# VH-VL binders against Prolyl 4-hydroxylase subunit alpha (phyA), part 7

Target 1, 225 residues: Prolyl 4-hydroxylase subunit alpha (phyA), of Dictyostelium discoideum (Social amoeba) (q86kr9)
Amino acid sequence: KIFNKESLNQLEKKGYLIIDNFLNDLNKINLIYDESYNQFKENKLIEAGMNKGTDKWKDKSIRGDYIQWIHRDSNSRIQDKDLSSTIRNINYLLDKLDLIKNEFDNVIPNFNSIKTQTQLAVYLNGGRYIKHRDSFYSSESLTISRRITMIYYVNKDWKKGDGGELRLYTNNPNNTNQKELKQTEEFIDIEPIADRLLIFLSPFLEHEVLQCNFEPRIAITTWIY

## First folded at step 22 (VH-VL)

Design q2 (from f3 with heavy chain I54W)
Fold by ESMFold2, fold request of step 27:
Structure q2 (fold): chain C 225 residues (1-225), chain A 125 residues (1-125), chain B 108 residues (1-108)
Amino acid sequence: as target 1 above (225 residues)
Amino acid sequence: EVQLVQSGAEVKKPGSSVKVSCKASGGTFSSYAISWVRQAPGQGLEWMGGIIPWFGTANYAQKFQGRVTITADKSTSTAYMELSSLRSEDTAVYYCARGYLEYYDYGDSYYMDVWGKGTTVTVSS
Amino acid sequence: SSELTQDPAVSVALGQTVRITCQGDSLRSYYATWYQQKPGQAPILVIYGENNRPSGIPDRFSGSSSGNTASLTITGAQAEDEADYYCNSRDSSGNHVVFGGGTKLTVL
């Protein structure tokens, strides 16, 4: 189980939680890495960008990753049969992330998760993703309410200096010391090392992916609604 | 699993206001948008605005700015739409609906998967 | 006026194929959603995200898009398909939701 009094308090007060050695299984980590990179090498990923268009043009100044949406049915089966044969170990990871979803349902009163959404993202050298939130709080827009972001990293050879850190902005709206914090940006850089799971509250924490000086940078994100 | 139950029909005079309720049962009320859509007799669907109860703020179609107020009460799982300065052309069926914005490879899709049965508001002329 | 344009009416013979179209500049950037509405009833969702069908929607319903045009196709039209059909998307600014004017489908 990942939740105890300390970890729940940290998530509530700081908005994020880092779990290292999440799978604690080097063979699984290597298989997930290989499956993820093979999706890119086999042209099964689509270059991410803004706006549906009449051609293939994308805006890399906003985000420069290649992505694949992974759709599972209510029985935790990959819906695309061709895809399912190539990502069995990623699906194993998603089953483990479902356990965390179930812990949210069991531990937080009336959490009542509705669904999950999963994205495989691969960045090449020079790739980045500008500052954004995974969910929005605004009087000007309608957004789907993603509540929890979970990011699993599988970059087994990552070392300091490689770039691609996730910069997590810690000026959390829940922070009651807003006057002291509104004058400066506070952040922490999360190294995307293998077997690290980052969990954060989607509506509250802005983040960005700093420019990669290596490739591939692989992240598997599951959002809980 | 989610159901939306709306308040009953109303008859109003021009210049007054109406407040329609939309109570959600099942699912998590705070985690999705509630949209309001109206339909005048013999006319098409018209989006009025919506609210995401987690954030507590509303978004309004430009046509209704200044006349419509959309709120949510998380403790009762109920959304409200209040339309003021009523005119005869505000005679319509008013629907609430659960909305989702889903992200895809290129852009997004907004959809309303659960609808209330509608509340008929008649503004006498 | 509507940012999304639909023909007001279309007819199909029982068992034949029909296409209902929706045009608007925002459809280059945002996916269309399709609703079916029968008289005196609330709309129901039939297609979202271009061609996703909610549970309970028959396979004869499909969606597609190209450029600024989205289409709802009904293959093998049935009598119960007679209804009004609305397309729906975000507006050009992305800040609001808009409906097309609706298309009355008559099954002959």
Scores: ipSAE 0.000, ipTM 0.480, lowest interface PAE 13.3, mean pLDDT 81
Fold by ESMFold2, fold request of step 27:
Formats: structure tokens, sequence, C-alpha cells
Structure q2 (fold): chain C 225 residues (1-225), chain A 125 residues (1-125), chain B 108 residues (1-108)
């Protein structure tokens, strides 16, 4: 449904796809927004970066969001029973993202997805995430690595100047003259508007979240391994 | 649920090779890594290498590079570890284990949640 | 010579709290995993991903980390906790898996 000759060529050549009006259902968008923000307001999210053991320091200079991992079983049911009743519409979104995972399996030779991983992220005013890459992929590595990043945005009232864009660095790291390519940066800024789905190749595209001048900035990310 | 069944004990002479098998039952064989870990008598655990059957390639610890070969047969859900040019210090229990990698926002976590019972390999003259 | 360093032995009185530590530079980037091994048995997973406990592991076991050091804490140690404990993580390159040398826990 999302793949045709043009979109497959763009994903191969540019490494990313942008799909607007993904759900095309204002009621669902509003419910997903409400569920997401309610998880934050009900203290069900943790500050990102607090996973460094017993260190009580929060390093917002690196990453300033609040996150929740959403785990589903093999039947697409939310494993945490208390959580499942509060994120039913987020789970509907995840079912739609599973259809995209199935498209990868059906149309890309030897893709053979292994699993998915989902994170809800909420940024407050002033939040940001410095330049990073979600993973790398190597057939010689003993790891099961993230291959596809899919980010769904639900920020209904976002307007230009609010900040919180995802800056996607589009330089090709596999060019034969990599040193000269590093000296010139090419990027696009992805506005985190409601009902936008961003898909990109996790190993290849560095990105960052620019500082937010609004809150909440809500993104739901699913990685395909 | 998931079980790893290893081949039986082996007695080998120095300079020979040994091939230990690890058959997975239950679960999805190709989805996760199979690691090989050995333990010499009275000593600690040593990771030798592993394979992700979906990728079909193996990764080896530096100490064993050139002497160990790890393979997988998806049709029989079986991984193999072959160690060549055996020495007396290769006398050990050899474990296979299923590995899983989880990504977090501050790095990742690798863990081996299912272990075989081990295969004793004795190298004696 | 190991990239992950553990004390070779630790003792704890029955019912008291003990910490087993693991130190290595790779722990700044990768989480430690902890295994328990009793004589003649394969290791079992005790803690992964900082402080995740598999089903069947008592809640007296917990994990933590700070900087390049990870710790396994046993609160209210029991006689059955007497075992070898290994920390495990990725090496500094991220390409390989390494174990600490192991810590023998004796419950007095």
Amino acid sequence: as target 1 above (225 residues)
Amino acid sequence: EVQLVQSGAEVKKPGSSVKVSCKASGGTFSSYAISWVRQAPGQGLEWMGGIIPWFGTANYAQKFQGRVTITADKSTSTAYMELSSLRSEDTAVYYCARGYLEYYDYGDSYYMDVWGKGTTVTVSS
Amino acid sequence: SSELTQDPAVSVALGQTVRITCQGDSLRSYYATWYQQKPGQAPILVIYGENNRPSGIPDRFSGSSSGNTASLTITGAQAEDEADYYCNSRDSSGNHVVFGGGTKLTVL
C-alpha cells in the first residue's frame, strides 16, 4: 500500500519516505494524541537518559524527552495489561505500522523482518536530541540490528517556528570519497506535523531533534529489525 | 518452550578437531544469535563466538580466530562449533546459548536466556 | 587481562546485603548482564538491561550501574544464593561479547 515503483526507488536512493495523512482519520489522531499525553501526565513515562544506573543526573544536553517502551506479544496485544487499557488507539496505529512491516517482507527481497520495537516519546518546551544514528548494520556483526525507523507524529497544532523538527542528514556515507563528503552537510528538516509518518533506513541516516519551542512534542517510533 | 540440546562428550587427541552440535527445539531458530561459550576446569566463562542464522555469518572472539568455525543449518535448527588444532588447554565444557540484543536509548543489552547443558571435550594424549 | 573486572570472591552473612561489582570501559556504552552458576550446572540469567529480572528470579536480586561499573545486589542473602556470578557485556569495540572473571559468593 505504501510501496510502488516510485516509493521503492526513493527509499533506495534517498533512504527515507514521508507519508502525510497516514491514518487520515481526525478522531483517531485526536485519540492517539490524548492517550500519548495522558501517559506523560499520569507519570507513566521516564526521562530519557536516566537509564545510566543509579546516577540521578539528568543530561538534557543530550536528550530531553520522556519515553515509554510499548511491548506487544506475537498476537499484537499489549503485554502490560494496565497499559493496554490506556493506549488502545496507539495500539491501532501499531497495527497499521505492522502492515508496513509486512510490505517490507513482501516487496523487498530477503528482508525477512525479525521483530519490532516501539517507543512513545514526549518532549517538553526546550527539549531536544543531539545528532545521532539509530543503529548500524553489518552482515559480519553478531547483533540483531534495527534496519528501519518509522516515526509517527501527532502534533496537531504545530506551526512553523515552533521548533522540534527532525533534522535528517541526507549525505551518503557510502560514497567512494567519504572524507570530502563529510566536509559538506546536506540535510532536510522534517516538520513533526500531525498524521505524518517518516520512514528511513536506520543504519544510514543520522538525525537530531531540534529544540522545541512548544509542548508537548509527541512521536511514536517503531523500529523494524 | 525453547531448548538447546547438545551433542555428547568427546575425547580427542592433540592436533585433531572437534565438532559440537546444538539443536534448538521450540521457538524460532533463525531469529536470534546462537553463542558458544566454554569453561575450562576451575576457570571462568569464555565467549568463543556466535552466529545469527538469518544472516548466515559468524563472529569469533580474537583468541579463537582461525581455529574455530561456527555454522548453522536452518533446515534442522542446528548450530555447530568446530575447533581445530586442539591442545590440552582446550579441555573444557562447551555451551551453546541463545542470545538476544535489546536496544535502549543509552546503549544496548545483550543476554543469553537459554543455555544448553554443555558438552565436555577432553584433549589428552 | 579481562576487559571486565570482577573481585574473585565475596562473602555475606545470611540475611545481609551484598554487592558484586563489574568494572570495564565498555559499560559506559553497553549494559551489563548477570549470570548465576552453581557447581555442575549451566549458567542462568539473573539480570539484564540494567535491572530487568527474568521470571523465576527472586526480587532480592537487583542490578544497577554508574559510569564504568555495574553491580549485582542481593538483599537478604539466602544459602541458595551461594554460587559463582559472572557479568557479561559487549567489548569496547562493540563487536564481541566478553565475560568478567567471575565472583564466588559465599553465604556465611
Scores: ipSAE 0.000, ipTM 0.467, lowest interface PAE 12.2, mean pLDDT 81
Fold by OpenDDE, look of step 22:
Structure q2 (fold): chain C 225 residues (1-225), chain A 125 residues (1-125), chain B 108 residues (1-108)
Amino acid sequence: as target 1 above (225 residues)
Amino acid sequence: EVQLVQSGAEVKKPGSSVKVSCKASGGTFSSYAISWVRQAPGQGLEWMGGIIPWFGTANYAQKFQGRVTITADKSTSTAYMELSSLRSEDTAVYYCARGYLEYYDYGDSYYMDVWGKGTTVTVSS
Amino acid sequence: SSELTQDPAVSVALGQTVRITCQGDSLRSYYATWYQQKPGQAPILVIYGENNRPSGIPDRFSGSSSGNTASLTITGAQAEDEADYYCNSRDSSGNHVVFGGGTKLTVL
């Protein structure tokens, strides 16, 4: 069991959960770091942008990450099929995250997860990501897919002052119904330390990446649909 | 294999209501969006609305707002579409479809990958 | 409410390439989805996102987008490709789903 009653309660009431020493394997963490950084060095990542079509734009002051999608499903793009050999340890991590997904299926009634989507993101010095949500919940919207966000960090040498914290805007603790979650200015800063896994409800919690004063800042984000 | 099984054909009088069911089998139900799409004879596809059973909230096209009710029963993996105040122009094949939103580098895409076979509703005096 | 527009009909010679285009303001923000429908059958998903094909869809089908337009291209049209094709997307608000009027493709 990955989740105990307390952790599930935390997730339900606060909308987020922090798990430290997730893998608890220094060797694996180092290998994941190496694989992640190698993908970046080999120019397998692209500069992230905003919006689509004619509204597409790039601004490093707004979003300064480099990203690579990692697809594991049978319908993945051909180009992703060859990634298995080069990111074996990342895949090990993703297997562990799949266990989390499965556990959600077991402990949350009618959760019935569809799939996961994973993105490797690298920030350089000065990089940031403004406040945003991974998914938008609205009573008037039919287009919600991302339900859970999981962010795994592999920043081995991170120290206070290095920046790159995830600022998570928390929900009102008095909210009893997730459907009635209101935006709040309250927040917590989450250090992107190695082997930390952050889990939060995608539709409800805004977050941002504070300016990095180190590089590379590496995070692997997996969304559960 | 995931399938959406719809209820049988309906013949209704003007002013009455019709309720069509859509049962999902062979896969998950609650996490997808179930959309209802109709097609009048010789006409194109028209989105009526949809529901995400997980959230329990329905969304409707403006044209049908106030006249259509979409519900879902997670326990039976069944979605329902009820259309009231039926008119002759409501004669159509009504489809349920499973859909979801997928995210890409730039933008997102909503698509419906599984469709029911359709339910013919005929409104005649 | 935003709408999507398509040409009502297009034709293509067997083995040739045809492009079906969809236009609408919402396409500036969202990707189009394409469906194929044959008479008496339910629609079938053929393209979603930028250029993704579901399993079972031939590789002669491809998708593209530009500005407020999206296009479905059939490279090397086959007789079985004769059908109605509908584009679909979220509307400009993102809260609703809209269809184009459909394009009847005739293979000559």
Scores: ipSAE 0.416, ipTM 0.800, lowest interface PAE 1.9, mean pLDDT 88
Fold by ESMFold2, look of step 22:
Structure q2 (fold): chain C 225 residues (1-225), chain A 125 residues (1-125), chain B 108 residues (1-108)
Amino acid sequence: as target 1 above (225 residues)
Amino acid sequence: EVQLVQSGAEVKKPGSSVKVSCKASGGTFSSYAISWVRQAPGQGLEWMGGIIPWFGTANYAQKFQGRVTITADKSTSTAYMELSSLRSEDTAVYYCARGYLEYYDYGDSYYMDVWGKGTTVTVSS
Amino acid sequence: SSELTQDPAVSVALGQTVRITCQGDSLRSYYATWYQQKPGQAPILVIYGENNRPSGIPDRFSGSSSGNTASLTITGAQAEDEADYYCNSRDSSGNHVVFGGGTKLTVL
């Protein structure tokens, strides 16, 4: 159970939560890592942006990961039957993330989640993703559909210096910054270590993936709408 | 199935305000954006602004900044658009629409999948 | 610019293919969405996410994009396709929603 008064208050005020040892099961972590990397090694991932018709809108200066969308039906079943047998342990992770979605629905008044999206992402050495926001919210009011970003990391051999940290910009509009535009950006660098779950408010927190000096960098992201 | 039911037609004098309601039934009101789009007679569609009820914060098109106020009441699943300092060129059909943003590689798609039937506002002396 | 530009009118012979275009700098970064509107009716969504059709939209409708241009293609145009068509996207800042001026499609 993740939500109590303290964690909800942090999410409201800081916009993010970090949960280490989320699955707390080394065997599961290793199986999820192997399934994720096998999707890449078996050429089942696509370079981000390669599927936009015959025109190439991909731009490695923007993002350099390889991705796979994982679609589940209302009964939590993987819709792609060829995928379902090769990602059973990833699906186990997604079931655990659904419990968090249910906690949002049960604990936050009128949250009422609509759907989730899940993406497996693998970065190679030199890969990065420039500063972006998962929703297009800014300091002005705006229309968005993604509300919560949850990122699960499986990089079991990550060490300081390997790069690939998620830089999370923490200047939440709720911080009531009274100073002029001369304030420096506030951020934290989140190490993508195995069994870490990062949860943040999609509209508020910009983030980037710093350049990787290792491969593979594996993250499984679920967005709640 | 989601339905958006808008308030009835209104006739207003220049300089006054109008407040149009948009009640959602079915689906999850707090999770979707509610946008307001107007269309003057014989003219195209014009986005005025929108709100995401979970955040309670509205976003306005630059043209309407300062004259439009968009709010939502989550307990009644109703969004409101109020346009002040009305002029004859504000005569239009005002639509509410439910929408959200879908993310794809190197882009996203904002779309409004459910529309109200529109509220005709006539501004005349 | 953040403005979306459409030709005001396009014609197609019954059963032929027509392409309605929408141009704007923001389309390099954001997908266009397409709406159909018949006289006296609210718009209906016909294409989003480049080429996704909502339920009930015939498969003769398709979308595509390249550079700063998005296109709505109707293959085998039918009489009931006669309508106004609007493209819609985010502006260059990403903070607002904008519509094109609309294209009146006439089926001959």
Scores: ipSAE 0.000, ipTM 0.517, lowest interface PAE 10.8, mean pLDDT 81

Design q5 (from f3 with heavy chain N59R)
Fold by ESMFold2, fold request of step 27:
Structure q5 (fold): chain C 225 residues (1-225), chain A 125 residues (1-125), chain B 108 residues (1-108)
Amino acid sequence: as target 1 above (225 residues)
Amino acid sequence: EVQLVQSGAEVKKPGSSVKVSCKASGGTFSSYAISWVRQAPGQGLEWMGGIIPIFGTARYAQKFQGRVTITADKSTSTAYMELSSLRSEDTAVYYCARGYLEYYDYGDSYYMDVWGKGTTVTVSS
Amino acid sequence: SSELTQDPAVSVALGQTVRITCQGDSLRSYYATWYQQKPGQAPILVIYGENNRPSGIPDRFSGSSSGNTASLTITGAQAEDEADYYCNSRDSSGNHVVFGGGTKLTVL
């Protein structure tokens, strides 16, 4: 379980949680790392991009990762037949993340999760992702938006100075209790160390991936709708 | 698994209204988009509109604006589509479907993964 | 006469490859989704996103897109692939859903 009184209060007040030693299993972490990097080395990832006006496009000055979408059926099986045998340990991680989704449904009133969406992302040396938000939430459109971002890091040899931190922008007067602020800092840098799970509220927390001075930087993101 | 069960076939007079129900079983009804799609004999699929029950506000295709009312009852997990001022051209099979919008890096994809079996509405003179 | 345009009919010899196309300006901004419909049955989802297949859809079905055109490709067509195929996407405003006119696939 990840929720108690303190963690729920932090999520509500600050909008994010950091859980270290999430799987606490070096063999699993290494297998997930190997599966993730092998997908890239076997050219199974595509260059990421963002919508630019009316065209689909890719621009590494905006986002420099390579990505793969991972879809699962209602039985928690990876839908892509070609993919299912090559990422079994990533699927194990996704099963653990589903338990967190269930905790959201059980602990937060009216959360009522709809679905999840998962992306494997690999950054090479020099890769970055400029400041952005993962979603918006609108009651006036026929859209279902991301509400929770969960990012699992598997970078087993990361050390300070390697770059690739996730900069999470935390200074928001409407979402922050200003009486508890001690300094004027507007962000925190989250080191993408192995077995770290970052959870944050997708609509509210802008973030960026700082330039990597190493490769590969591997992150597995699951969004809860 | 999730199923959508629609009300039975109906025969209607021109100028009347029809209300088709779509009951969801299994899963969380309030958070899904429920779309209504019709198909006249020998013709293609037409999206009529949809609703996300937790928000309660429906959206309608421009062609049907003013004639269609889409509602949802969260307590019974049931969506409804009412079409008024029926004409012979409204003779069709009416489907409900559970819809999702999935965001990707450079766009999005709307898809309907669960469909009802359809409700045949015949408007006879 | 929809915002998404499909050829009304296409034929393929058994075991050969066929491409069904869908054109529309909104496809520059939104993915096409593909449905298969057999007579007397509800549609079923076969492709969403760029090239995602739901569980149970054979890997001979694939999708692609370029500019304002999306394509459904069936490699090694089988007799059971004979059906109507519809593309589906959001309209230019992004607020509505539209279908193409449908393509009748005949397997010879």
Scores: ipSAE 0.000, ipTM 0.473, lowest interface PAE 11.7, mean pLDDT 80
Fold by OpenDDE, fold request of step 27:
Structure q5 (fold): chain C 225 residues (1-225), chain A 125 residues (1-125), chain B 108 residues (1-108)
Amino acid sequence: as target 1 above (225 residues)
Amino acid sequence: EVQLVQSGAEVKKPGSSVKVSCKASGGTFSSYAISWVRQAPGQGLEWMGGIIPIFGTARYAQKFQGRVTITADKSTSTAYMELSSLRSEDTAVYYCARGYLEYYDYGDSYYMDVWGKGTTVTVSS
Amino acid sequence: SSELTQDPAVSVALGQTVRITCQGDSLRSYYATWYQQKPGQAPILVIYGENNRPSGIPDRFSGSSSGNTASLTITGAQAEDEADYYCNSRDSSGNHVVFGGGTKLTVL
């Protein structure tokens, strides 16, 4: 189990949790890496874009990742049959992440998660993603929004200086009213090392991907709704 | 697998009210976004409103504001749609559906993946 | 309130390709969702997001978008594809859900 008194306290006070050696299986990690990179090499990932208002645009200086959405059905099966056959180990990871989702449901009263969304992202040299928020959660929304962000890293050869850290801007996770959220300059840099899982509160914490000085930078992000 | 089971057909007189129920099975009802959509005979789909049971706050299409009330009972996993001051034009099949909003890089996607079978409401003198 | 518009009817020969288009200001900000509806049945989700097909939807169905338009394409239309197709999205405010008027597809 991922959640204990200490980890829950961390999540509550800081809004994030870092778990190292998440899978603790070198073979699986390597396979996930291979599958991820193969998807990229096979041009299954597309350049990510942005949307502001009515404008859809691309700018590598703002967002430089290549992305692939991995859709799973209500039975936690990858919807694309071809994809399902090629990313079995990624799917294994996603199954493990679903267990975390279930833990949230058990340890947080009335959490009642409804779904997940998963994105495979690859950055190349020079790639970055500017400061952004994953969710604009509101109780007045038409639907439940993203509540938890989980980022799994599979960068086997990452070393300090390679860049690509996730800069997480820390906010008070106990703020219930988003309108009262103040931007803070306080942050922590999280190294995208292999088999690291970062969990943070999507509505509260802004983050960015610092410029990569290596490639590929591979991350699998799963949001819990 | 989540299913939405709706109440049976209704025949109502003009000026009366109708309350249709939608019971969810096989999932976490409280966090679902339940939408109500109607379809008059030979006409298109029309969104009426929706509710997230855990929040208890409903949203309505402007056309139906003041005349429609959407509620949810978490204990029974049931959503309700009540339409008052019924008119002949309100004759339609009324659907409940589960809605999601996913966020993508170029925009958001709202979709309803599970639908009830519909409830026929006939308004006639 | 923003509206979605689509042609009321289109035809396609068996095995041919047809595109159904939806237009609206909200589509500049949001992806269109497409539903298939056959007589006497509830709508069925066929496309959502960029080009996502739910399980059970044939791969001949695809989605695309451009500007304030979204399109559903059926490549190699089959007889069973004859149905009404509706586009859907949030309105421009994001606070409401809207449907297109529907397109009746006839397979010849």
Scores: ipSAE 0.882, ipTM 0.936, lowest interface PAE 0.7, mean pLDDT 93
Fold by OpenDDE, last read:
Structure q5 (fold): chain C 225 residues (1-225), chain A 125 residues (1-125), chain B 108 residues (1-108)
Amino acid sequence: as target 1 above (225 residues)
Amino acid sequence: EVQLVQSGAEVKKPGSSVKVSCKASGGTFSSYAISWVRQAPGQGLEWMGGIIPIFGTARYAQKFQGRVTITADKSTSTAYMELSSLRSEDTAVYYCARGYLEYYDYGDSYYMDVWGKGTTVTVSS
Amino acid sequence: SSELTQDPAVSVALGQTVRITCQGDSLRSYYATWYQQKPGQAPILVIYGENNRPSGIPDRFSGSSSGNTASLTITGAQAEDEADYYCNSRDSSGNHVVFGGGTKLTVL
């Protein structure tokens, strides 16, 4: 079990949880790294973009990652057969993350997760992602938004100074009213070390990826809806 | 496999009301947006409204505001669409569909992946 | 409310490529969703998130967007592709869902 009283308390009070040695399998981690990087090398990832109103654009100074969406069906199968064959270990990771999703369903009353969305992201040297929020929670919305963000890191040999930290701005996770969310300058920098899993409340915590001074920076993000 | 099972065909008089049910089976219900879409004979699809059962929040197309009521019962995993003051032009197949939102780089996407088989409502004098 | 517009009908020869376009202001902000509908059947989701295919949808179906337009492309049209195709998105407010008028695709 990922969640215990302490971890749930952490998530409730701080809005985030860091789990080190998530897989605790060096071979698996290496394979996930290789699969991730190979996808990038084979040009399976595309430059990420931004949308501002009616304007679709790409700006590396704002968002410099390359991304690939990994779509899984209701049976937790990767829809693209070719992709499925090439990222088996990533898929293994996703299966583990699904267990976390299931735990949420069990420990949070009426959580009733809908689905997950997964994105493989690779940053190159100089890459960054400005401060942003993954979702906006509103009970008035017609749709359920991202509720949980899970970021898994596979950066081997990362060391301080390499950059690429996730700066997580801490807000009150108990504030369900988006209108009452105040900007805070309080933050924690999370090192993107290998086999680290970051879980945080998507609607409440803004975050950014600090400039990378190494490459590739690899992260696999899964959102729970 | 998730399925949406709708109530049977209805024949109604003008001025009356109809209530169509949509029962979800085989999966999650409460967190999805259950949308109602109708299609008149030979016409296109028309979104009427939707509800998120977990919140009880319903949204309606402007055209139907005040005349349509969408509700959901989480305990039975059933959504309802009630249309009042029926007119002949309300003759249509009414679909319920499971919908949700995903975020992408250049925008979000709402889509409905599971549909009921439809309920035919005929309004005639 | 925002509206989506489609050509009412298009035709394509067997094995050829056809593009069905949807236009609307909301498409500047939201991705289009595409549905296929055959006579007497409920709509079937074919494309979402601009170019994502649900399981079971052939890879000859693809989606794209530009400006206030979205397009469904069928590369190598098959006879079974003859159907009505509807684009869909949230409206400009984001609070409602809207459909295009539908496009009847005839495969010749």
Scores: ipSAE 0.543, ipTM 0.844, lowest interface PAE 1.4, mean pLDDT 90
Fold by OpenDDE, last read:
Structure q5 (fold): chain C 225 residues (1-225), chain A 125 residues (1-125), chain B 108 residues (1-108)
Amino acid sequence: as target 1 above (225 residues)
Amino acid sequence: EVQLVQSGAEVKKPGSSVKVSCKASGGTFSSYAISWVRQAPGQGLEWMGGIIPIFGTARYAQKFQGRVTITADKSTSTAYMELSSLRSEDTAVYYCARGYLEYYDYGDSYYMDVWGKGTTVTVSS
Amino acid sequence: SSELTQDPAVSVALGQTVRITCQGDSLRSYYATWYQQKPGQAPILVIYGENNRPSGIPDRFSGSSSGNTASLTITGAQAEDEADYYCNSRDSSGNHVVFGGGTKLTVL
């Protein structure tokens, strides 16, 4: 059991949950950092782009992250052989996140998750990501979309003033039902400190990455569909 | 491993209806997007429509709107495609498939990763 | 409503590289998906997203995109690669799924 009643209540009412010391293993954290940074140094990450519906474009002032998609078989957890060997500890993290997914299936009625999607993202100095939503979940969609966003941070030496906080635009605290969450202009800044896991409802909470004053800013995001 | 098992071959007369079933073994059927795709002899793949059982509402290609009905039974993990007012041109192999929509930075990616073996429907007088 | 177009047939010599291209307005917004189909068989997913291969798909298969086009490339074609290849995506509205007309690949 990963979530207690308080955590579930937090997620239900506010739409987000912060878990510190998620792995609680300094060695693993360091290894995940090293693997992540190594992927970046080896040019396995590419500059993220944007889509306006008609054109693909890049603008670092809008989105400045370098990204790598980490694909795993939802059933067998099989990855590309080359990648799997080089990101063993990242995979360890992802296995832990899968446990969270499984718990959601157990505690959230009719959640019935179908898959995950994982992205390794690195920001450099000056990097940011403007306000956006991860999902536009709708019953009218062709498929199930992202429902949960999980962001794991591995920034070991992050200090206040370094920037790169995730600004999460929070829900009305008076809402008691996840289905009735309303987006507000209120927000909280979440420090991207090491071994912090942020979980929030993808369809409901907008967020942005504030300008980084340090590098690299490393985060591993897993979306639950 | 998820498999989609389809019903057997059908021989129908013009004007009649056919209902093909697609049963999923394993997985979370209710959240799957089940699509129906047909292929006439010697022709290409044609998307007919799809359904997400948990939502209950199906989407249809314009060509088949009003003539095709896609349903799902969560209790049996089975999706159905019923095509009415059959014509000779409806002779085809009908596939069900599980679809996903992943979101990437440059756009979305729709794909069908698991397919049934197909159901041959022959419409002849 | 949108359509995807493909050349109906292409050929490649054994061990050589071939590119199959798909074109359509929806590809400006969405990634193309590629399927391989052999006679008497159901289609098999070979490429999705920008360049993602499902498990079991050889690494000689790759995907790319540019503008309103997407391409499937087979680097070092093998005899078993002879098949029909279909591109697929959502239509421009995003509300429907569309296929290309398919490309028959002959390996010489």
Scores: ipSAE 0.873, ipTM 0.939, lowest interface PAE 0.6, mean pLDDT 92

